# Designs tried in a protein design chat: miniprotein binders against q96jn8r1131to1294. Part 109

Target 1, 164 residues: q96jn8r1131to1294
Amino acid sequence: TLEFLENHGKNILLSNGNRTATRVASYNQGIVVINQPLVPQLLVQVRIDFLNRQWTSSLVLGVITCAPERLNFPASACALKRAAWLLRGRGVFHNGLKICEKFGPNLDTCPEGTILGLRLDSSGGLHLHVNGVDQGVAVPDVPQPCHALVDLYGQCEQVTIVNP

## First folded at step 10 (miniprotein)

Design F4
Fold by ESMFold2-Fast, scan of step 10:
Structure F4 (fold): chain B 164 residues (1-164), chain A 93 residues (1-93)
Amino acid sequence: as target 1 above (164 residues)
Amino acid sequence: SDAFRLFLEAERIIEEGGDPEEALKKAKEAFELFIKEGNLDLAAWTAVLIVELLKKLGKDPEEIKKWIEIAIELAEKAGNKYLVELARKLEKE
């Protein structure tokens, strides 16, 4: 069963059997990680439940390759550097570097109810799915093991893990 | 672009435990090219890398302060709120 790890950013409250993550303060300290490695063909999906439009940017989605169970999470996923491959806005980021300028839809504009998915293909390519539609390979050849990560940054104050 | 390639080379040098002076030289070259291209977002990211390298090398505090100011200014112009926060955190360390 897919759950968010109990190790998470300081501003997160988990509920619904650790399947719902709510950021209860500020705009940051909102990183959550899925409790099992993202193995090939596993589709991990989260639904955007609540957006606070006080903030400009929204959630970041991606994978982390370090062991997340005891990690002291930084304020934002972008600070994870080499350990993370991240989708933010329309960009793909790794180690503080924008490695793709335009991939998929703008994550800063996805409305409440949007379902975002992450999946590895058999070649280790990381795919983003949006409302059931595969956007293609965002990151080729992701190191394994890796875990799906959601940073409830800015506008995005709540997400829930949903089954396909 | 050549700017992006130089940025990647600077990052690789650091991650592979190479010469941080060589990494700093490539990062500064990348920064100049990003500015010329009008790529303020990547210029801001590169300025943050330069700050990290200057600190690692124990360079002059005034030079470090100058690059922090550059990083904040460019991140603000690029609308990159996360990078503004990161640069301000580096300022306090």
Scores: ipSAE 0.000, ipTM 0.137, lowest interface PAE 15.1, mean pLDDT 83

Design F40
Fold by ESMFold2-Fast, scan of step 10:
Structure F40 (fold): chain B 164 residues (1-164), chain A 89 residues (1-89)
Amino acid sequence: as target 1 above (164 residues)
Amino acid sequence: SPEEIRELFEEAIWLLEYALLLLKEAEKTGDPELIKKAVELFEYAVDWYEEAIRLAQEGNPEEAKKLAEEALKLAREAIKILEEALKKL
């Protein structure tokens, strides 16, 4: 079964059998990673449970290609550089660069209850799903193995893994 | 537009956080002269973002956008310098 890894950002508390992640302090140090590699056909989904709208930015979703089990997580996902492909706001980011200006809906405005999904297609393209709707290919040809990552940044203080 | 300005501020905050992480790491082992230069650029970037926020709150979004863009440029320069400082050894 899908769970968040015990190795996570220092402000994270896991509960609900490691299927719920809560950021308990500040606005950062909230990176969590799924315990299984993201393989083609696997849809990993999280539900936004709680938003603190005093913050401007919200959660970041993406994939990381380094081994996450013993990784020393930075304060925010942007510092992962070459190892990460990230979806933030309306942008797609890699290695600190915005590689796509407008992709899918603005993640900073998704309300509580939104279900966000990540899936690899048969060609290694990374797809974003929003409330069950495939938004298309955000990143082509993602290196393998890779792991799904959620950064509970800013507004997003709690997410829960949802089975498809 | 207000939405475009908000997106710009969000990008700016993201880059400032990244720059701060690099600065803290570079202070341990990096070239002191490069670190000093990066700190100066980082401080100017923060000042520009604070002024941009004030202008946006006062209802001057066009000027706020210009200052935020300059702050973003300074933040990127600081990041480049810090990355160079970390590569040296």
Scores: ipSAE 0.005, ipTM 0.189, lowest interface PAE 11.8, mean pLDDT 81

Design F41
Fold by ESMFold2-Fast, scan of step 10:
Structure F41 (fold): chain B 164 residues (1-164), chain A 89 residues (1-89)
Amino acid sequence: as target 1 above (164 residues)
Amino acid sequence: SPEEIRKLFEEAIKLLEEALKLLKEAEKTGDPELIEKAVELFWEAVYKYLEAIRLAQEGNPEEAKKLAYEAWKLADEAIKILEEALKKL
């Protein structure tokens, strides 16, 4: 059973059996991580439950290859300087460096109810799924073990893990 | 590193954009006293951000990084005040 780890950003409150993450303050400090490694063929999905339109940027998702259980999370996922591959807006980022300019839809404009998924293929390629549609390989050859991360940044104040 | 300074600039401009959006929302119905404080912080952040850009272009990355961080901090403070102004609404 997939759950968010109890180690998370300072502004996060977990509920619904640790399957719902709510950012209860500000616009940042909203990083959550899935409780088990993202192994090949495992599809991890979250639904956007609530967007606060006062913000322009929205959620970031991706993977980290460091152990998350005792990690001191930075204010935003984009501040991770090592061991991180992130999807933000339309960009793909590795350790803060943009490695792809236009991949998938613009994450800053996905509406409430959107289901976003992360999956590793058998070759270690990281895939983004949007409302059940595979967007293709965003990042090839992701090192393992890796862990799925969601940053409830800006507009995105609540997500819930949903089963395929 | 050049990568660190680029990330600081990206974070600072995002906060400035968020602060400006909140300012536009708050100016209509928010607490005028809190809005006045946020406006002052916002313009100071803008000034420091622009100076950081100039210094980076002139080849002074250490001072540019310092000013970019100060811009980020001031924008963050403005956002917090604007959130309070809107909450009272």
Scores: ipSAE 0.005, ipTM 0.150, lowest interface PAE 14.2, mean pLDDT 82

Design F42
Fold by ESMFold2-Fast, scan of step 10:
Structure F42 (fold): chain B 164 residues (1-164), chain A 89 residues (1-89)
Amino acid sequence: as target 1 above (164 residues)
Amino acid sequence: SPEEIRKLFWEAIYLLLEALKLLKEAEKTGDPELIKKAVELFEEAVRKYEEAIRLAQEGNPEEAKELAEYALWLARDAIKILEEALKKL
């Protein structure tokens, strides 16, 4: 069963059997990680439940290749300098460095109800799925094991894990 | 390109200055809770902008560009909160 880890950003409250994450304060400290490694063909999906349009930027998602259970998370995923591949706005980032300028839709503009998915293919390519539609390979050859990460940054105050 | 990076840094500093102007305006009459949130965003934006400058000077323009963009995002978010604190639309 997929759940968010109890090790998470300070502003996160988990509910619904650790399948719903809510950011209860500020705009940051909202990183959550899925409890199981992202193995090939496993599709991990989250639904955007609530957007607070006080903020300009929104949800960031991706993978980390370090062990998340005791990781001291920074205020935002964008500050991760090692072992991180992130999808932010329209870009793809590796350890803070932009490696693709425009991939998939702009994550800052996805509405409530959007379902975002992460999946590794058989070759280790990381795919983004948006409302069931595969956007293609965002990152080739992701090292394993890796863990799916969601940063409830800015506008995005609540997400829920949903089944495929 | 060097021109793109230069424009980005100028945009970032411009928004930081705009946020600072609004912070000074909001401090006396605005909602204290919203002002506190905007100050946190502003301070983080300044830190990221300073880090971007250091990276640019060290010859890493790609990382500098990304941090400058991040500072831009934070400054824009601070401005939006300050506008709400001042009860602007």
Scores: ipSAE 0.006, ipTM 0.273, lowest interface PAE 11.2, mean pLDDT 84

Design F43
Fold by ESMFold2-Fast, scan of step 10:
Structure F43 (fold): chain B 164 residues (1-164), chain A 93 residues (1-93)
Amino acid sequence: as target 1 above (164 residues)
Amino acid sequence: SDAWRLFLEAREIIDEGGDPEEALKKAKEAFELFIKEGNLEYAALTAVEIVELLKKLGKDPEEIKKWIEIAIELAEKAGNKWLVEEARKLEKE
């Protein structure tokens, strides 16, 4: 079964058999990582459970290529630099730079109940799925092994892993 | 793609404390392939990495200036405002 790793950002509380992550303080320190490597055709999905509109930006998701069990998580996923390929707002980010300006919907405006998915295709392309709809390839040829990451940043205070 | 593989190999060399000349060679090969593929965002990002490597190696200021201009031009053609800003910061480092 898919679960969030027990190693996570310090503001996270895991519940529901480690399938629900809640950020209990502030706006940051909310990174969680899925317990299994993202292998081709595995679809990892999370549902947005709770948004706090005090904050302006929201959830970031993507992949990391470093070992998550050993990682001392930074305050924000954007600080992971070369190890991370991230979807934030409408952008695709790597190594602190926005490498694609407008990909998929604006993640800062997705409402509660939205289901966001990450999947590698057979060629190593990273896909974003939104409410079951494939948005296409955000990042080609992701290095492996890699792990699906969710940063409960800003507005997004709770997510739950859901099955297809 | 081969471009993406070479780009990542260049970054891995730097992250592991390897030879920056080898990293620069791979980054330049990746850049040429991204251009051939019409992938302007990754071409611009690769040009930024090339500038950082050239500066680390103490290469000719004229070569560095040329690659900064390439990075800015490609980021503008790609319509990526944040990448344009990142490329412009290279002029001040």
Scores: ipSAE 0.000, ipTM 0.157, lowest interface PAE 14.5, mean pLDDT 82

Design F44
Fold by ESMFold2-Fast, scan of step 10:
Structure F44 (fold): chain B 164 residues (1-164), chain A 98 residues (1-98)
Amino acid sequence: as target 1 above (164 residues)
Amino acid sequence: GPEEDLWRARYLMDKGRELLRQGDFEGALRAFEEAVRIAEKAGNKYYLAWALFLVGQVLKELGREDEAREYFERAREIAEEIGDELLVKDAEELLKEL
């Protein structure tokens, strides 16, 4: 079964059998990682449970290619300078550098109840799914193994894994 | 400690919202009222503002308009203090409907 790893950002509390992640303080220190590598055909999905309108930016999601079990996470996923491919707002970022200006919907405006998914295709392309709809290839040829990451940044204070 | 208190307030707000979706207005009211107490004790103004607003919405739905007005006014005041412009606007609109 898919779960969030117990190694996570300092402001995260895990519940519901490690399937719900809640950021209990501030706006940052909210990185969580899925407990299994993202292999082709695996669709990892999270539902946005709660948004706090106090903040303007919202969650970031993507993949990392380093081992997450003992990683010391930075305050924000976009501060990762190694082995990270991330979607934030409408941008795609590789190791902190914006590599695509506009991809898919604006993640800062997705409402509560939105289900966001990550999947690798057979060629290593990273796909974003929004409410079951494939947005296309955000990042081609992601190295494997890689691990799905969600950063409960800003508005997004809670997400829950939706099992396939 | 304060972190455990914030988790409990958060849990109760989530529970109350689910109870609202199920049509259990009295259950939602109890959950949100407890979240208000916890957030206030913990000194967390953004959970407090949201919990107060949610209490107001349930009270409005129950036809308890004077109480709803009090909660929306309190939520608006704290939302202004913390700079939550969307919550200020939402509280102002619901106050106009009372």
Scores: ipSAE 0.000, ipTM 0.133, lowest interface PAE 16.2, mean pLDDT 83

Design F45
Fold by ESMFold2-Fast, scan of step 10:
Structure F45 (fold): chain B 164 residues (1-164), chain A 98 residues (1-98)
Amino acid sequence: as target 1 above (164 residues)
Amino acid sequence: SPEFEEAMWRAYEFILRFEEALKEGNPETAEKYLREALEQLKIAVEIAKELGDPELLKYVVWLLRRLAELAEEHGFPEIAKEAKKLAEEIEKEAQRLE
């Protein structure tokens, strides 16, 4: 079963069988990683459960290609300098560098109840799904193995892993 | 760089919240905001270093020195010391990149 790893940002509390992640303090230190590698055909989905609208930026999600079990996570996923492909706002980032200006919806404006999914296609393309709708290829040729990452940044204080 | 601007904006916002918490007589909350501002500046430092842009590094140094001054003035010497040390390191790196 899919669940969040016990290695996570220091402001995270896991519950619901490690399927719900809550950021209990501040606006950062909220990185969580899925416990299984993202292999082709696997659709990993999280639902936005709670937004604190005092902040303007929100959830970041993507993949990392390094082993997550003992990583010392930075305060924000966007500070990852190696082995990271991230979706933030409307941008796509590789190792902290913006590689696409506009892709999919603006993640800073997705409401509570939105279901966000990550999936690899057979060619190694990383897809974003929003409420079940495939947004297309955000990143081509992601190296494997890779692991799905969610950063409960800013507005987003809680997410839950949901089945398709 | 939008990501650099975002980190700098957040640092500035937390400095404002720090000042507001002090006016309300809440030094514990003020310290938390000041530490969060410092963490955002550390993120901005890493982005600026990766971009190799000395002007962005100088901008971070400017705000780090302001943060250190506020920390010193209001009785948070540990935060002031950390911010000053980081500012000195980053100022040297900016000079090297020029």
Scores: ipSAE 0.000, ipTM 0.156, lowest interface PAE 14.6, mean pLDDT 85

Design F46
Fold by ESMFold2-Fast, scan of step 10:
Structure F46 (fold): chain B 164 residues (1-164), chain A 80 residues (1-80)
Amino acid sequence: as target 1 above (164 residues)
Amino acid sequence: SMKVWIYIRGDSPEEFKKLIEEAAKLAKELGAEVRYEIDGNTLWIVVRGIPEEALKKFAEEVEKLAKELGYKVTVEIEED
């Protein structure tokens, strides 16, 4: 069963059997990680449950290749300086460096109810899925093992893991 | 319409408050919406709500000040 790890950002509250993550304060300290490695063909999906338009930016999602159980998370995922491939807005980032300017939809404008998915193909390519539609390969050749990460940043105050 | 992200990085965050104050002052003069976040040795500033040419001038001024204070700066422009 997919769940969010108990090791998470300090502003996160887990509920619904650790399948729902809520950021209860501020705009940051909202990183959560899926409990199982992202193995090829596993589709991990989260639904955007609640957006607070007080803030400008919204959620970030991607993968980390370091062990997540005892990782000391920074205030935001984009401050991770190693072992991180992230999707933010329309950009793709590797360890804080922008490697693609425009990929998929703008994550800062996805409405409540949007289902975002991450999947590795058999060649190690990381795919983004939006409401069931494969956006293509955002990152080729991701090292293994890797773990799916969601940063409930800014507008995005709640997400829930959903089945395919 | 567009928005601009300004990422400011250095070995120490001591001058971030000064950068935030100057950015807020400039944003007020231009009628822009500005948001910011400090995360360790990184300061993020996002600005929107004014024409693209004015957003670029805002970013240029903030970048100049940050570099004078010894920081590294990355500017990203994207659809809002």
Scores: ipSAE 0.000, ipTM 0.201, lowest interface PAE 13.9, mean pLDDT 83

Design F47
Fold by ESMFold2-Fast, scan of step 10:
Structure F47 (fold): chain B 164 residues (1-164), chain A 83 residues (1-83)
Amino acid sequence: as target 1 above (164 residues)
Amino acid sequence: SKEDLAKWLIYLYKLALELVEKGASEEEIRYLLEWVVRIAEELGDEHLIEEAKAALEAFERGDLDLLRKYIEKALEHAEKLLE
């Protein structure tokens, strides 16, 4: 079954069989990665469990194409300068470059209970799912292997992996 | 799907025009134009591929007026693909 890797950001505590990630301090150092590659047909989903509204921005979702087992994570996913495709707010980012300004709902405003999903289609397109609804192709032609990444940044202090 | 790729092509071209108008870095604009070439190649439309490569070449030469003209042509072509 899917779980978060033991290699994670410094402020993360894993629980519930490594299926729940909690950021226990500050607003950053909250990156977690799914333990298996994101392959076509696999839908990886996380539920937003707890939001701390004293912070302004929130959760980042995406994929990385480097091996995550021994990766030294930066304080924020947005600091990843290579091998990263990220969804933040309404933007889509590749290696620090904003490649789309308005995609899907604003991730900074998704409430507790929202289920966010990542899936690769047969052409390597990365899809975002929100509460079971496919938002379309966020990123075309993602190289493989790639791994799903969640950055519990700002408001988002807890997420749990949920089954489809 | 081809429709999703065409929508992405249109979006990236519009973003490239926006960045050119705002005087964004050459690195940012080049990256978008290289992405456009890859998407056109995935779509497999020879005319879109030629237009994408021509736009990138115009940019590399520093000819922003020619770049805008190639992007406008490519946008019209890609929009017709969506039907």
Scores: ipSAE 0.000, ipTM 0.159, lowest interface PAE 13.6, mean pLDDT 83

Design F48
Fold by ESMFold2-Fast, scan of step 10:
Structure F48 (fold): chain B 164 residues (1-164), chain A 103 residues (1-103)
Amino acid sequence: as target 1 above (164 residues)
Amino acid sequence: SLKDEIQKLLDRMWEIAYEIEEAAERGDIDKVKELYKEFLEVAKELEKLLEELGDPELVEKIRKVIEAIEKAIELAEKGDLEALEELAYKAWEIIREILEELK
């Protein structure tokens, strides 16, 4: 029942019952947000459907703790000025500033078919899952409510929500 | 509206600041210099709009950002990435304050 919100980046087209997001232009303006708050035990997963090697970096994902329904999205998720914890490449970013240099998997190198997941544990720790494998706690004590965000940046031009 | 145009320039500055941080971390000094020059031009454009808005406190804040950018260009020329990073954080905090005020 998970869907992407109708409020999204300017270059996004939603299809497949709002479960597929396609970036139809450029390399940016590709932010999408899941329609339900990320509550403990909920695993939100997206599959990378298409990569365009014209660009060098790839998708970003994480959480925002502001209301997403009417938010004016910036061109890139890492430009979010408030209440954002994001994973990009190997780094963890808070409100556009890198707070951890080497968390784990390099998101810029994930191939088509990779399934990326976000989950809160019972203590409010944000976990990244890659192809079903829990990578550990990327961010402890995420404020709630929070919302899962994917930025179809650079190479990543299409993602689809997949069930656990 | 004037506030909408100011918001767009603030968002653009935030985007450039993010790109500067990435270029600095990989040691791409030429890219850092290029981006700081772009950052300076956007900040000067924002200063004019904030003057038009008529909020002297916001004008003082953007002028401090401009001053920090000019010093950052100087430090980038010298290759002092550590001092450059300190100024970048200071500029981002002031930009954040401007964004809070305009909420």
Scores: ipSAE 0.000, ipTM 0.155, lowest interface PAE 12.1, mean pLDDT 81

Design F49
Fold by ESMFold2-Fast, scan of step 10:
Structure F49 (fold): chain B 164 residues (1-164), chain A 83 residues (1-83)
Amino acid sequence: as target 1 above (164 residues)
Amino acid sequence: SKEWELFYRALELAREALELLEKGDYEKAAELYLEAAKLALEAGNPEYAFWYARLAIELAKKSGNEELLKEAEELLEKIKEEL
């Protein structure tokens, strides 16, 4: 089944059979990665469980194409300079470079209970789903293999993997 | 000629563009994404064309190539008409 990898940011505590990730300190050091690579049509979904509105920005969602099991995580996914495609706010980023200005909803404003999903289509396009609604292609041709990544940054202190 | 051949060519150009983007060659990456967007549109895939054109716009801005930016923005407006 889908779980978060035991290799994660230092402020993360995994629970609920490694399906819930909680950031227990500060606003950063909250990167988690899904244990299974994204294969075409697999929909990986997480629910935002708890937001701390003391912070301004919120979670980052995306994929990495490097092997995650032994990766030394930076303090923020934004600091990944290699093999990363990320959705932050309304932007799409590749290795720290903004490659799309406005895509989908603003992730900084999604409320508790929002379900965010990532899926590859048959042509390798990365899709974002919000509460079951396909937002379209965020990244047209993701190299494989790739793994779904969530950065519990800022406001977002807890997420849980949920079934479609 | 066939729609699937055009779309496959668009995917190939987008892959080449990603490699150039990873090397920091924003201008050539933008050029290839722009061509990929045109081919995807011709193949009947306006959703893919939309995102390739958006990528071309952002990378053209990074490169400072105003002519390329204008061309990508004009193509994006054309793509929106088919969505």
Scores: ipSAE 0.006, ipTM 0.371, lowest interface PAE 9.6, mean pLDDT 85

Design F5
Fold by ESMFold2-Fast, scan of step 10:
Order: structure tokens, then sequence, then C-alpha cells
Structure F5 (fold): chain B 164 residues (1-164), chain A 93 residues (1-93)
């Protein structure tokens, strides 16, 4: 069963058998990581449960290729300087550098109830799924093993892992 | 660490609708342990969290001012410019 790891950002509280993550303060310190590697064809999905519109930006998701159990998380996922490929707004970021200006929908505008998915294809391409719709390859040739990461940043205060 | 466990206990109390005075006590204990561990960045972050809770509870403005000053000083010492800006904004909230 998929769960969020107990190593997480300082503002995170896990519930629902470690399948729901809530950011209980501020706008940052909200990084969570899935408990098993993202292997090809595994679709990891989270649902946006609660948005606080006082903030401008919203959640970030992507992958890291370092061991998450021992990682000291920064305040924001975009501050990760190595081994991170992230989707924020409409951008794709590698180790804090924007490598693509526009990919998929704007994550800052996804409403409550949106289901976001990450999947590796057989060639190591990282795909974003939005409400079951494959948006295409955001990042080619992701090194393995890698781990799915969600940063409950800004507007996004709660997500739940879903396996419909 | 013990400091992290205490801070998470404080967060859980607030999330579950428990006694915010108990949460404040645990957060202050976590702060002291972060200082003892030499973890100035997490101590600064905990001080910011304490300020937000003190404001929500309508605590003494002088106590709030003290914790803002602690947060700014520790964030500066830790070299975290984003956290310094966050702590400075507490004066305006």
Amino acid sequence: as target 1 above (164 residues)
Amino acid sequence: SDAERLFWEALRIIYEGGDPEEALKKAKEAFELFIKEGNLEDAAFTAVWIVELLKKLGKDPEEIKKWIEIAIELAEKAGNKELVEEARKLEKE
C-alpha cells in the first residue's frame, strides 16, 4: 500500500494511515515523499483536498533520486540543489533551474478535488496525469531509483493518496 | 530528534483541536532543545511558529515582540534569508 514517509517537512501532519498529509501552519515546510520507489508503470496519485486562497502559488510535485528516509528537507522543494525534478506552476525544474517554461496545466490553478498523478514510462520518461489524463513526458530519462515527492506549498494545505 | 518529536506533538495538538496552551508549552520545549542541539535554523522556524500561535491566542504584545526578535536573530545567524524575511513580516501581521 502506498503511504507518505514519516520523514517529512516540519509543518506536515500525517493521518488516515499516513495516506493524508496536512500542512498545519504557514505556507512552506510541506514536503512529503511516497514510501516506495516510483517504478515504471506505477501510477502514484494524490487528490487536492484543501486550498487556502490567501497564497498565490500552490503545490509542487515531482521526483527525487536521493534516499528520502535520511533527507533533511528544505523549506521548499524548489530549494533542493541536487537530484530533484519538479513541476511548479507551468514550469519544469531540475535542481532549482527552470528547464521548461510551459508544460501541462498551471498547477497553481488546479481546484480542490483535482487528482494529480506521476508515472514513469518504460523509457524512463516522467509523466504527469491530471484527473486521469496523461499530459505527456515532462522529464525524459529520469535516473532510477527515484521517489515521488509532493510539496504542499502555498495554497495547497491537504492532499490524500488515492488508488481508485 | 527529541526536539522534532516535541514540535510534531505541538502540531498534532493544534490539528486535533486540543489545548493550545499545551501546544505552546511543547513548542517552547522543542525550541530549547533545538538550541541545545545547535540547530539554529529549526529553532528560528519554531520561534516563528510560536509567534503565530501567540498572536492567534491574543497573548501579551511584549511576549510576541520578544519571540519575533528571537526568530529574526536566529534566522540571521543561521544564514537563511527567506526565514529572516518571514520573521520580519511578523511585525506587520
Scores: ipSAE 0.005, ipTM 0.267, lowest interface PAE 11.4, mean pLDDT 82

Design F50
Fold by ESMFold2-Fast, scan of step 10:
Structure F50 (fold): chain B 164 residues (1-164), chain A 98 residues (1-98)
Amino acid sequence: as target 1 above (164 residues)
Amino acid sequence: SPEFEEAMRRAEEFIKRFEEALKEGNPETAEEYLWEALYQLEIAVEIAKELGDPELLKRVVELLRRLAELAEEHGFPEIAKYAKWLAERIEKEAQRLE
């Protein structure tokens, strides 16, 4: 069963058997990581449960290739300068550098109830799924092992892991 | 573009909230508002680039430079540095479109 790791951003509270992450304070410090590597065929999905419209930026999704169990998380996933491939808004970022201007829907505009998924294909391509629809390859040839990361940033104050 | 104007309006609104948060004695919240303003300006850049309009990019540069000045004046040097860097990069992109 998929769970969020106990090592997470300081503003996160885990509940529902570590399947729900809530950012209980502020704007940032909301990084969570899935407890097992993202291997080909595994679809990891989270549902957006609660959005705080005080903010306009929203959740970030992606993968990291460093070991997450002892990682000292920065305030924002976008501050990760090494071993990170992230989707933010409509951009794709590698270690803080934007490598694609427009990919998939704008994550800042996804409403409560949206289900976002990450999956590796057989060639190591990272796919984003939105409400069950494959958006295509966001990042080719992701190094393995890698781990799915969600940053409850800005608007997004709660997500829950959901099964297909 | 309605989408471009909305991003610019949101950036201006966050700069206003930044000033209010400072007045209320909350520099941590003020800093968050400046980062939100920068994020909206990055969205505006993406829209302007899609439209291929160098004048829209120049409007973003103007607001980025104003944001950098405000950040520097109020003791947020990291934000000032980032805003200046982004303004320089976007100004070069506007020149290439001309």
Scores: ipSAE 0.119, ipTM 0.485, lowest interface PAE 4.3, mean pLDDT 87

Design F6
Fold by ESMFold2-Fast, scan of step 10:
Structure F6 (fold): chain B 164 residues (1-164), chain A 93 residues (1-93)
Amino acid sequence: as target 1 above (164 residues)
Amino acid sequence: SDAWELFLEAKRIIEEGGDPEEALKKAKEAFELFIKEGNLEYAAYTAVLIVELLKKLGKDPEEIKKWIEIAIELAEKAGNEFLVDEARKLEKE
């Protein structure tokens, strides 16, 4: 059973058996991490439950290759300077550096009900899935072990882990 | 993969204001390895980066044209509409 870790951003409240994450304040401090390493063949999916249009940017999704259980999270995932591969808007970022300008659909415009997935292929390529559709390889060779991360930034105030 | 490390090194050289010739060399090596690995998406993205570097360095127009054609072809083959758009913009810059 997949759950969000108890180590998370300070504005997060976990519920529903640690499968739902809600950001209860502001626009930041909303990083959550899945409790199991993202291993090949594992599809981790989250559903966008609630969007607050007061903010302009939205959810960031990706992986970190450091141990998450004791990590001191920054205010936003994009401030991670080490071991982070992130999808934000339409870009792909590694440790704060934009390495691809336009990868998939704009994450800032995905509506409530959208299901976003992360999966490693057998070669270590990181895939984004949107409503069950594989968007292709965003990052071709992720070091292992790695952990799936969701940043409930800006508009995105609630997500829930969804099983296939 | 080796391709990914070389690609990241090329991007970091550019971001840190280093030598664009060194970045170009690493980008070209990354491109060859992405092709060998069958990663057409990042091969196409790397070809776009190579074109940008060649233009900034004032390289041979024929070499620039060749890399634009490579970028478009690979982006189309990869089925990535975003990369196709980026590669197409290179023709009009």
Scores: ipSAE 0.006, ipTM 0.271, lowest interface PAE 11.2, mean pLDDT 84

